# VHH binders against Homocysteine S-methyltransferase 2 (SAM4): the designs that were tried, part 31

Target 1, 325 residues: Homocysteine S-methyltransferase 2 (SAM4), of Saccharomyces cerevisiae (q08985)
Amino acid sequence: MARLPLKQFLADNPKKVLVLDGGQGTELENRGIKVANPVWSTIPFISESFWSDESSANRKIVKEMFNDFLNAGAEILMTTTYQTSYKSVSENTPIRTLSEYNNLLNRIVDFSRNCIGEDKYLIGCIGPWGAHICREFTGDYGAEPENIDFYQYFKPQLENFNKNDKLDLIGFETIPNIHELKAILSWDESILSRPFYIGLSVHEHGVLRDGTTMEEIAQVIKDLGDKINPNFSFLGINCVSFNQSPDILESLHQALPNMALLAYPNSGEVYDTEKKIWLPNSDKLNSWDTVVKQYISSGARIIGGCCRTSPKDIQEISAAVKKYT
Short names: E, the ipSAE of ESMFold2; O, the ipSAE of OpenDDE; V2, 0.75 times the mean of E and O plus 0.25 times the DockQ between their complexes.

## First folded at step 19 (VHH; framework vhh_lunsekimig_d3)

Design n6 (from c4 with T50S S53R D61K; at its last look DockQ between E and O 0.01; V2 from the best seeds 0.00; counts 0 for: pae E 13.4 > 2, grease 25.6 > 24.2, placed apart)
Fold by ESMFold2, look of step 19:
Structure n6 (fold): chain B 325 residues (1-325), chain A 119 residues (1-119)
Amino acid sequence: as target 1 above (325 residues)
Amino acid sequence: EVQLVESGGGVVQPGGSLRLSCAASGSTFSEYALYWYRQAAGIERELIASITRGGYTYYVKSVKGRFTISRDNSENTMYLQMNSLRAEDTGLYYCAARTYYWGDEYDYWGQGTLVTVSS
């Protein structure tokens, strides 16, 4: 066996912190793939030429991205499936049937596993309902969000990922809304039979995008108690403000001190609204070294980067993890 | 390349109605989620309504039930029907568009159209 099951590995290595990869969508965009579309970073996989032609330019770009993150020190990496729900794919691409959809997911997972090898961990990445309906900034899912059938929305992707032994962890990323969080936490082992994590999208002032506090989130988890799916392995934050992320993660740690945590924030770049470009931020309050140190002290077991984080950022994260563990 | 142009702003009495339009040049709205923002004096710009590619709508509490967002992809135009206007609705109204890319980034913003609610 080339790698231990993730749960066993972490139990055997209680101080280990896994380095996660960076911002795949923005990295692919920087390498020339147009990701501005309804399936976002999944777009290169939609074409049959990606699969049938090893000389495909897009195929080379995606392979090089995985290799660059591996060389930077990533130990756990994600499939490029942030916006690949069946609804997003079937409504916006030529891939329409469940059979075609399952084939797409299988090929993406196989491709990702082949790129990273058998010794690295692979996350099946799932984006939120909020990103599909473009309400991730407010987290307000309409008048009766408790009546949204999140399970039926995610079911084709979840059923595929649950059966795929090449995945080690399922990741629900960038969750902006308490009702979506509650739905995911309500799913038992028949729905989520693999280890999984939930990454929260948190406003810079320390509340979920819909206004829910970290204490309220912790209380939801505490109220479930022993009824929580035993595969729920990590809680964390992703795609959040770089400078505020350590305090946000610490607030989760204080509320849930025995929960394994994770964090992968955005880079600290500043958007120039006139030029519509990202610039270095000379007023940054933190470095990766300081942020990673604080994450580790807050109990993080997986640390990486989200939007605009490059292999260079992952090198810095990896160095800090080695320094502080 | 792509420009968003708001129109339909003006002066209206309290209780009145206005219909704002946001037209695109250089690309089609069908690829984008669409948004209305409002900026009143002394208040930062705030999202007030949005509509997805599939037609799902969102409204903040202060406008829900009074404002209606819609889109006409064949005319590359988004609308905001504003009814029962109040003095506090006064402000500069912006449209914005993005693909379903998460984060704070929007692909395009309009320049704004002024709405003044006064007697």
Scores: ipSAE 0.000, ipTM 0.206, lowest interface PAE 13.4, mean pLDDT 84
Fold by OpenDDE, look of step 19:
Structure n6 (fold): chain B 325 residues (1-325), chain A 119 residues (1-119)
Amino acid sequence: as target 1 above (325 residues)
Amino acid sequence: EVQLVESGGGVVQPGGSLRLSCAASGSTFSEYALYWYRQAAGIERELIASITRGGYTYYVKSVKGRFTISRDNSENTMYLQMNSLRAEDTGLYYCAARTYYWGDEYDYWGQGTLVTVSS
């Protein structure tokens, strides 16, 4: 069955909250794909064998990952393209031309769509400039962040995604810097022609990683007024502390009460450097049930998981969403 | 490369329990997905359980609810707890390790341990 346009679907269903998938990178890693590389979870798609051999192990793994998130209740899923900027790909893989790059993105989107089916929504995932320079968690873009040409960084991937009708939403994930945020928000429909959302990389203290407050962010949006891109669909938080995420989202809701929000926090697990394993967070304050309820109360329309979240977590999220919507 | 050595096999009565171990050496244990296979007399080897690097588990229907696969990365050991054993569970049990490198699959096998379920 054909899916409704996302905007229409959400308008027609004002109480509907979409369940997002979880930590794709984590799942791929857990399943044997080394994602600790410059292009992260893009790595399986760089190999030609992924495309030429249907029996490819990596192909099966990626497909199974999508399947498991679907079975867990995910209704909107992401392409594994967080670190698939042209800059990252061209510098770190044999793909060196824009044509090859576009082909890669098209293949990934096609594959993803085929995995999830036509009735599910697909997000074109775009990582921040900070992901390329490994500063998505510090927001430190140097002494002159205002002089960074963010558009040139995003342009190849963005232009590709804008043209791809298999995508329902473009996701600017884990934005850690106010200048980058301003840049994205400055783009009109000619540059950003599809529905999109911005996920903020927020510190445990409730500020953007660069120190910018949610109030300041809200003011930036308010100042844009009617000049804001009409395709700007969601604002939210991702790759954020599980424990702090509800309060952070609430702060956004208070500042922007009419903004549809989204949230997909980290699982809260702690990495044991000695054992080289992730351990359950003993300091986890809330259950998914509680957190999801709070998100919904704060205007979240999309809820999922980020780093270290599993299909099991998504299942819990799904159950909670059903319970409270 | 990794070397795998199974242990824990033996003779048990129906309804009994066994715990198999698979000790790995020669490589980083955490980099491998792990598998238990078994082979009954006159039958092809079959996958019965698997556990990914991160602990994601899978079971075939015939052992689901009775067998539990687990791994201890600190000890480089995989386990198979087998409860409610049946005669049809009799066979040679193999552990396997799988890793991936740039899309290529690498499999390693143990020598097997015999499990006999008989009254």
Scores: ipSAE 0.010, ipTM 0.202, lowest interface PAE 11.2, mean pLDDT 91
ESMFold2 (binder alone), look of step 19: mean pLDDT 82; pTM 0.814

## First folded at step 20 (VHH; framework vhh_lunsekimig_d3)

Design o1 (from n2 with S27F; at its last look DockQ between E and O 0.60; V2 from the best seeds 0.00; counts 0 for: pae E 5.8 > 2)
Fold by OpenDDE, look of step 20:
Structure o1 (fold): chain B 325 residues (1-325), chain A 119 residues (1-119)
Amino acid sequence: as target 1 above (325 residues)
Amino acid sequence: EVQLVESGGGVVQPGGSLRLSCAASGFTFSEYALYWYRQAAGIERELIATITWGGYTYYVDSVKGRFTISRDNSENTMYLQMNSLRAEDTGLYYCAARTYRWGDETDYWGQGTLVTVSS
């Protein structure tokens, strides 16, 4: 049976919370794909052998990743296109034309849809402007962020995703800068014609990476009023501290009580930049059960995992969601 | 051990030139985006130049046309050629490198080199 449009589904099921997948990049890396590159988890799709050889190892790995998240209870999944802007792809891969770029995106979305099936929801994943220069965790876009043409940067990927019926939601992930947020929120339906969400890159201190408070963000949204794009469906946090994520989400809920929220934090592991390894976080404060419960209380409608989260984490999230919904 | 070491700073008259270097060690240099920051007295540190993995460069308007960022992967060194220096260019200049790994702290920083532009 064909899935209902996401908006309708959630309206018809007001208590439903969708389980999102986890750290795709983490899983790919754990399975032998080097995701530490300019196009991140898109890297396996850059090779023609991925498409021409059904026995491709990378093809199998990606399929298995999706399968494992599905088996873990994921109901909505992402394309691996976080750093797949035209700018990033054209600067860092042999794909140099818009035609080739569109073909790549179409293939990725098609492949992803085939992996997850017709009954699951698919997010077209879009990383922030700063992703191509590795600024999604600092929010530092230079001295003149207001002069950045964010639309031109997003336009190729956005235009592709807008017309792709295999996608159910467009996700602007890990937005670290208020100017970028304002730009995205300024786009009307002619620019952004599909349901979309914005995930904020938030520091452990509870502010956007550029220092902007959640209250300030809320005010930006409130000031838009009826001018806001009706397709703006969710606001939330991703790739944030596991320990701090509940309080951060609650702060958004308090500021915007009628906004549907989403949260997919990191696992809590800590990356050692010197040793270039992930270390267990001995200071993990909460379980997924506790955190998920708090998210739901804060108005989250989509819950998943981000960096270093595994299918096992998604299983725990899924179990908790079922328990509290 | 990861290290970034800036050099080339000094005192120069307005209109003069300096070339800063940032020598890197302890990481795969070619896989990093590289940055120059500067911090003037009483002012927050600001990003002024970026060079990506692919060698593409970005500048803030205040230095465009005057500063050139470059990298030599074979030498693990980043450069900043500064021409037509102005008094407002005075400050501590930092080099930085960011990994493509995700996390809260993935930047490598140098200790900075002082650039003073004065008549």
Scores: ipSAE 0.028, ipTM 0.376, lowest interface PAE 4.6, mean pLDDT 91
Fold by ESMFold2, look of step 20:
Structure o1 (fold): chain B 325 residues (1-325), chain A 119 residues (1-119)
Amino acid sequence: as target 1 above (325 residues)
Amino acid sequence: EVQLVESGGGVVQPGGSLRLSCAASGFTFSEYALYWYRQAAGIERELIATITWGGYTYYVDSVKGRFTISRDNSENTMYLQMNSLRAEDTGLYYCAARTYRWGDETDYWGQGTLVTVSS
């Protein structure tokens, strides 16, 4: 066998922390693929030339990105599918039918698996409902978010990923809204039949983007008790402030001390709106060494980077993980 | 400087119509998702309508079928056509804009325009 099932591997290696890759969207943009569009980083996969031409520039760029993260020490990596919901794809690309959509997803997963090999873990990445209206950083889904049919939105992507044996874990990333969280947690094994995690989008003030507290989130999970889907494998935070992320993760740990956690924050850079460039932050208080140490103490089992994190950042994370485990 | 300015608010009777405008200065709408929010007295500001840079629209249930959001990128202006107005639509209406850049959390806000639906 090339790799153990993820749950078995972590149970057999209780001190092991897997290093996740970094900010794929930002890396693709830095390498010449413009990702500011309705399907975000999925854009290179839309054209048939990506698939038919081994010498495609976009194919080379994506392959090199995976290789660079692998060489930096990544052990678990994500498909490039943050904004690849059926709604986003079918409304914004020539890929219209469910059959065409399933073919797209299958090809993306196959490509990603081929890039990383059989001995690394692969996450099927799913972004939040709010991403299709760019509200993942506010969590503001309107006055009656409980009436949103989250399942119908996610269903085509989720059904495809549930059946794909090349994936080891499904990741619901950047979840900013309590009603969306509750919906995902309500799905039983008939709906969500593979191991999965939920990554929360948390404001630097320590609350979910919609204002829900970490204590309220923990209580939702506790109230489910034995009814929670046994495939729910990790809870965590992603795309959050670098400097505040250790305290946020620790607050989850204190509220849910037996939950396996994960974290992949943004880099600490700040955006200069006049120059339209990212600049170093002179107030950066932490290093990856200190942040990773704290994450491990808070029970994190998967650590990586989100926006603007490069292979160099992953190398620093990998070194810190080796040092503290 | 970046600025959003709403206009078109006023007093109307139930069942009436208003057209709100949101004019931009200091940046171009074409790279931004655009939003209308409303705030009734004593209530937090709530999202009511969205239009993305690609033209996809979203409405909350309470306004769907009555309100229409649109954008004119050549005039750097967003609109909200409000029909069949109800007393519950009374409030301060804000426009907002957000970049589509990955990881950028900056929203730009207008100062609001007041809509009063009263007999």
Scores: ipSAE 0.082, ipTM 0.567, lowest interface PAE 5.8, mean pLDDT 87
ESMFold2 (binder alone), look of step 20: mean pLDDT 81; pTM 0.795

Design o2 (from n2 with T52N; at its last read DockQ between E and O 0.75; V2 from the best seeds 0.00; counts 0 for: pae O 6.1 > 2)
Fold by OpenDDE, look of step 20:
Structure o2 (fold): chain B 325 residues (1-325), chain A 119 residues (1-119)
Amino acid sequence: as target 1 above (325 residues)
Amino acid sequence: EVQLVESGGGVVQPGGSLRLSCAASGSTFSEYALYWYRQAAGIERELIATINWGGYTYYVDSVKGRFTISRDNSENTMYLQMNSLRAEDTGLYYCAARTYRWGDETDYWGQGTLVTVSS
C-alpha cells in the first residue's frame, strides 16, 4: 500500500510520533563492516561486488540491518549517506565523476527503499560540512566559517535527493555550526524542494557545538519569518548526550513552541579512550521510557536513536511511543 | 592512546619558512584525521589546517597558498610546511588527532611548538 506523503500523514495524525531507526553505522560495524573510513557507512556500497553479486556478504548485512530496525518498530529509516557528499566520495573513493556519484546515490536509495518497503518512510541522510574534517562535534570550521561555500558542498547530493521520489524527507544531520545552519535555512524551494529537517549537534551544556545557544538559533528562525523554506519540517537534536537530550529538546520547544521537533540521541554508553571500547554508562539517568515521554511532551514528532543505539533500543523507543501516544 | 609531539618551531624573519612536524606514537596513524591549530598571544586557539583519512586537506584563508599540511602514514608523522611567514603567524602551534567511530569524540593533542616571526 502506498504511503501518504509524510506532511499529510502527520497533519492527519496530529498525535502520531514516528519511530526512527537507530545507529546504522554501529550495527554495520558490529556485523563486520568497517565503518571507520572517510565515507563511513557508505563503504559497502562503494564496492561493485555489492551490486553485482547477490550473495555478497555486505549486501546481506545491510539488508539484515534494515530488517532488524523494521522489526524493532522503526517507521522511518535513513539512507546510509551521512558521509556521502560528492567531495567526500570523490576524494576518498574510486568514484570520481558526478555521473558515477549520482549513480551511487540512486543505487543506495533504491536499495534502501527495497529493504524497507513502500509503506515505510525514507530519509535521505546528509551529514554536515564539517563531517569530512571530523568537526561535527566541535563546530570548529576555522577562523572564517562565514566564507565557506556550504551550498557548493551540498549541491550534488541535494540535487540528486531533490529528484528522487523514493525519498520522503531530507535530513541534515549533526549540524554543529551556526553559519552552516544559516546557510541551509537560506535556501529557497529552488534549492531545497523536498521536505527536510535539521538535526543540531548540541553539547551537553545545551549549546550548539560552536557555542551558539538554542535561543540564538530560535531567533535566527524567527527572523526569517515568512521567508523560511516551507519544506523546513523539523528541527531537532541528534548524536547528543542521552542524559541531557530531554532538557535540550525542551529548551528548543520553549523557544519555538510551534516547531515540530525530532530527537535521536546517543545510547548513553561511555567510550573508554584507553581501551577503545564502549562501556555501559553507570550514570545513565533516564530510561527510554522516561526520555521518550519527555520528548513527546516537548513536541517531538520523530524519535529514534543515534550512535551506539541498537534495534533493542528502537524496540524500547517504539514501546514507549505507543504507550504515550 | 596516541601521543603527539610537535617539533620544528623557532624564530624566523618575515618571508621565511619553517617546517613543523608532529610525531605520533602507535601504529594506527592512518585511522586519524589530523589538525594543526595555532594560538597567538591573547587570541583564542584557531584551526588552520586539516588533513583527513584520505588525504583531503582544508585550510583557513589566512594560510592558503602559504601553508601545506601533509601526512606520512609510514612514519606516523604529520607536517606543516610554512612558507612566506608573516608576523601574524606568530604563535604556539598545536597538532591534534581524532579518530572517529560512531559516538567517539576522542581527541589527542600535542604540547605545542612555538613559532616566532620577527624582524
Scores: ipSAE 0.038, ipTM 0.391, lowest interface PAE 4.0, mean pLDDT 91
Fold by ESMFold2, look of step 20:
Structure o2 (fold): chain B 325 residues (1-325), chain A 119 residues (1-119)
Amino acid sequence: as target 1 above (325 residues)
Amino acid sequence: EVQLVESGGGVVQPGGSLRLSCAASGSTFSEYALYWYRQAAGIERELIATINWGGYTYYVDSVKGRFTISRDNSENTMYLQMNSLRAEDTGLYYCAARTYRWGDETDYWGQGTLVTVSS
């Protein structure tokens, strides 16, 4: 009872835009947790010492990250589960059985909920099929991606999240491939029984990473019409070019004007390969103030950050949302 | 930050076998996901096999059961064992690498090695 169901809250507050958190993986890395591995930011949770040792340094780091995003103004936050598919975990960690996997997911969700409290919304994050082979930014799943059994890949994580009442929304992030998108959109309420969103991985020139146009994506959704799972709550873009993201989101708005949207782009920094750090981009033409204003104009209801976005970036997003709503 | 060089291409009869190598330099090989791609005449480069940092593999249907990808991190080398070769396997074979740094969209490419399946 501490928070309304997300759909009801947004319906009751039609001008409200929720501020999402930022780039959890890069924040953990900046705070000393090495996340460059096949399970990405899942890695601190794999060790039993994270859970049993009250002095765990990794536990402190993750708690502080959530707290910093909360203090920055985040109102909806994500579990740290981008690369926590059963396939990735069981193949790359000592956690092998479904029972062990379900315990891992339950602990992660419980930990995240405890960090953010009962008044904030929590997204159960699910990365794309391509993440387990690091192909989410190309969308290249090979010649016959329609033959991939996407449901079998997602099933253990999805069945766990469907049952977990500590989650308010399931997020399929960084979807780069039209056949994967079609598979997710084909799942009815018996498979996807909780509110969910789909975040698209879009190339800076406005196509899905596999080359599919926004018009083709819109047509797939229109063709489904009333068959679409009523739990499909938001469409959007994430981990997309900062400078191009407003135009891309507007193109989705024009093609699907009744669709609730979300956006959380990458920051605009440039990687310095010698120093192995991110630096300001001297050609950056937009600010968060400008970008957020444009997202709101395009009908976005959830706005946050993806890769390299810090609590400071979320503070700027929060301020802009307050200013323009 | 990594340079890749393929070798082992050549001419082989249908049904034959060939082993490709991809040698890496310039960075720690063990930190990468690795890939084989092929490019037949008139089409774009296509993904055929992957091997992750922990040794997990994925194959597209057209090569599954016939091709085996492997890696030797101590020698900074990836391999593709190609068995039961078909005429359709003819093409330029590229190795590629990707870091596990989330948000890094850079693929590193070799220059390719030619495989010709003919009598």
Scores: ipSAE 0.464, ipTM 0.777, lowest interface PAE 2.6, mean pLDDT 89
ESMFold2 (binder alone), look of step 20: mean pLDDT 79; pTM 0.784
ESMFold2, fold request of step 28: ipSAE 0.185, 0.309, 0.312; ipTM 0.608, 0.686, 0.687
ESMFold2 (binder alone), fold request of step 28: mean pLDDT 79, 78, 78; pTM 0.778, 0.778, 0.776
OpenDDE, fold request of step 28: ipSAE 0.007, 0.024, 0.008; ipTM 0.242, 0.336, 0.307
ESMFold2, last read: ipSAE 0.292, 0.194, 0.211; ipTM 0.675, 0.613, 0.628
ESMFold2 (binder alone), last read: mean pLDDT 78, 79, 79; pTM 0.777, 0.782, 0.783
OpenDDE, last read: ipSAE 0.011, 0.000, 0.026; ipTM 0.306, 0.188, 0.339

Design o3 (from n2 with T52K; at its last look DockQ between E and O 0.02; V2 from the best seeds 0.00; counts 0 for: pae E 9.4 > 2, placed apart)
Fold by ESMFold2, look of step 20:
Structure o3 (fold): chain B 325 residues (1-325), chain A 119 residues (1-119)
Amino acid sequence: as target 1 above (325 residues)
Amino acid sequence: EVQLVESGGGVVQPGGSLRLSCAASGSTFSEYALYWYRQAAGIERELIATIKWGGYTYYVDSVKGRFTISRDNSENTMYLQMNSLRAEDTGLYYCAARTYRWGDETDYWGQGTLVTVSS
């Protein structure tokens, strides 16, 4: 049966929390796809053999990843498009023209929708501007980040996703910079015509990667007031410290108590931005049961995992969501 | 490693002004986002102002229009000009710096300088 629009579904089911999938890029890497490259997890889709060869190993791997997250309990899943900006693709792959780029995005979305079926929600994933220069975990956008034309950077991907009826939500993930956040929040319905969320990239110390505090972010949103695009549906945190994420989300809840929230933290490893790999960190102190309980208490409506979170992690999240809702 | 030292705190009457300074040693402020926090007795430390590299500033509502944060990278110093002070502004004022030097996610805090606004 066809799914209800996401906002209506959540309004009709006020206690419902949707279970999001996990870390697709690192999961693909664990399954043998080499994702340490300028387009990250987009790499399997660049080859025409992925699309034309029914025997493609990469095609099987990606399909099995989606199936495993579905079997683990995921109810809302992402396209594998974190670093699939037009700039990243056109500068680093044989896909150069807007027409070729749009074809790539259409194929990725169609493939993802076919993998998850019609009764699950699909997020069109958009990574931050900083992803193309490997600065998404530092937020360092140079001396004049306020002068960056974020709209021009996002425009090709955003225009494609706005038109694609196979998507239910657009996700601006891992936003590390206040000027980028302000730019996205400034876009009216003519630019962002679909429901969307903003996921913040936050240090374990509780501030955005560029140094902006959660209270300052909340004040930016309050100051914009009724100018905010009504399609802005969720604020949240992603690819953040597992141990610190409940307190960070609670700080957002306290500052913006009426904002629908989401959270999908990392599994607790330390990210090496130069090598684009996660390194072990033995300081993980919490369970999914404890963090999910706290997220629900803080008003989260979508909960999942980010980097290095596996289908097993999603099983634990799903069990905790059922337990506490 | 950066070490931060606040100064300029003191006792002032309501309606008065103070200028706080935060001096750094070990590294230049140009590599950091900078903050002022305050902590009243029995309350958690709260953000009041931030200034990022490039000069972008934000203030919480309770101080907006009365306080001005600034930085002088050549003097390796951040300032907080506090005007129209009120009793509720009383507290320990901390400066903080956050670096994004490649691979360094460390936050640095000063020891605090006391501001007392009383008649």
Scores: ipSAE 0.006, ipTM 0.206, lowest interface PAE 9.4, mean pLDDT 84
Fold by OpenDDE, look of step 20:
Structure o3 (fold): chain B 325 residues (1-325), chain A 119 residues (1-119)
Amino acid sequence: as target 1 above (325 residues)
Amino acid sequence: EVQLVESGGGVVQPGGSLRLSCAASGSTFSEYALYWYRQAAGIERELIATIKWGGYTYYVDSVKGRFTISRDNSENTMYLQMNSLRAEDTGLYYCAARTYRWGDETDYWGQGTLVTVSS
């Protein structure tokens, strides 16, 4: 049976919280795919052998990744297209035409859909503009961020995703800059015709990476009023500190109590910059159980994991969601 | 681990040119996005240029048309060609390298090289 449209499903089930997948890039890396490249987790799909050879090792790895997240309890999953803008792809891969680019995106979405099945929801993942210059965690877009043509950057990928019926949601992930946020929110239905969400890149101090407060963000949204795109479905936080994520999400909830929220924080591990290794977080303040409970109380409708999270983490999230919904 | 060493700084007159170099240790130079920063006295450090793996470049407006960033992976060296230098270009110039994997961001910095533009 075909899945209900996401919006309808959530409306019909007002207490339902969807479990999102975890760190896809992390899992791919752990499984032997080098994601430290210009197109990150899209890299296995750039190879023609991925498509021409059913016995491709990378093909198997990607399938297994999806399968493991599904088995962990994920109900909504992402395409591995965070760094798959036309700009990024055309500048860093042999794919140089819009036609080839569209073919790539179509293949990725098709493959992802086939992996997760028809009963699961699929997000078309879009990274921020700043990702192409590695600024998604600083929010520094230069001296004149207001003059950046964000639409032109997103247009190829967005147009493709808007037309793809296999996608249920478009995700603008890790937005670190208020100008980019404003740009996305300024797009009407003719530009952004499918349900979408915005994940904010938020510093541990509770502000957007560029220094913008959650209150300021809320005011931007409030000021739009009825001009806001009706497809704007979720606001939330991703790739954020595990320990700080509950308070950050609550701050959004307080500012926008009627907004459906989402959260998928990092695992909570601590990166040792000197040793260049990830360490267990001895100062982890909360368990997934506690954090998920807080997210739900703050109006989260989608909960998952981001960097360094594994199927095991998703399993814990899933268990917690079931417990509190 | 990567060590970065800047060179090429000095004193030049307005309108002059300098070429900065950033030499990286190791053999994984191609795995890094590269950056030039500068810091003038009493001013916050600012990004001025970036070059990524595939050659994509980014410049701040104040240096566009005057500065050119490039990389030579075979030599593990990044360059900044600075033409038409101005007094406001005076500062300490830093080389930086970043590698990113999901959940892993690592930055490396040089010690800086001083550029003084003075008549």
Scores: ipSAE 0.012, ipTM 0.257, lowest interface PAE 9.0, mean pLDDT 91
ESMFold2 (binder alone), look of step 20: mean pLDDT 78; pTM 0.776

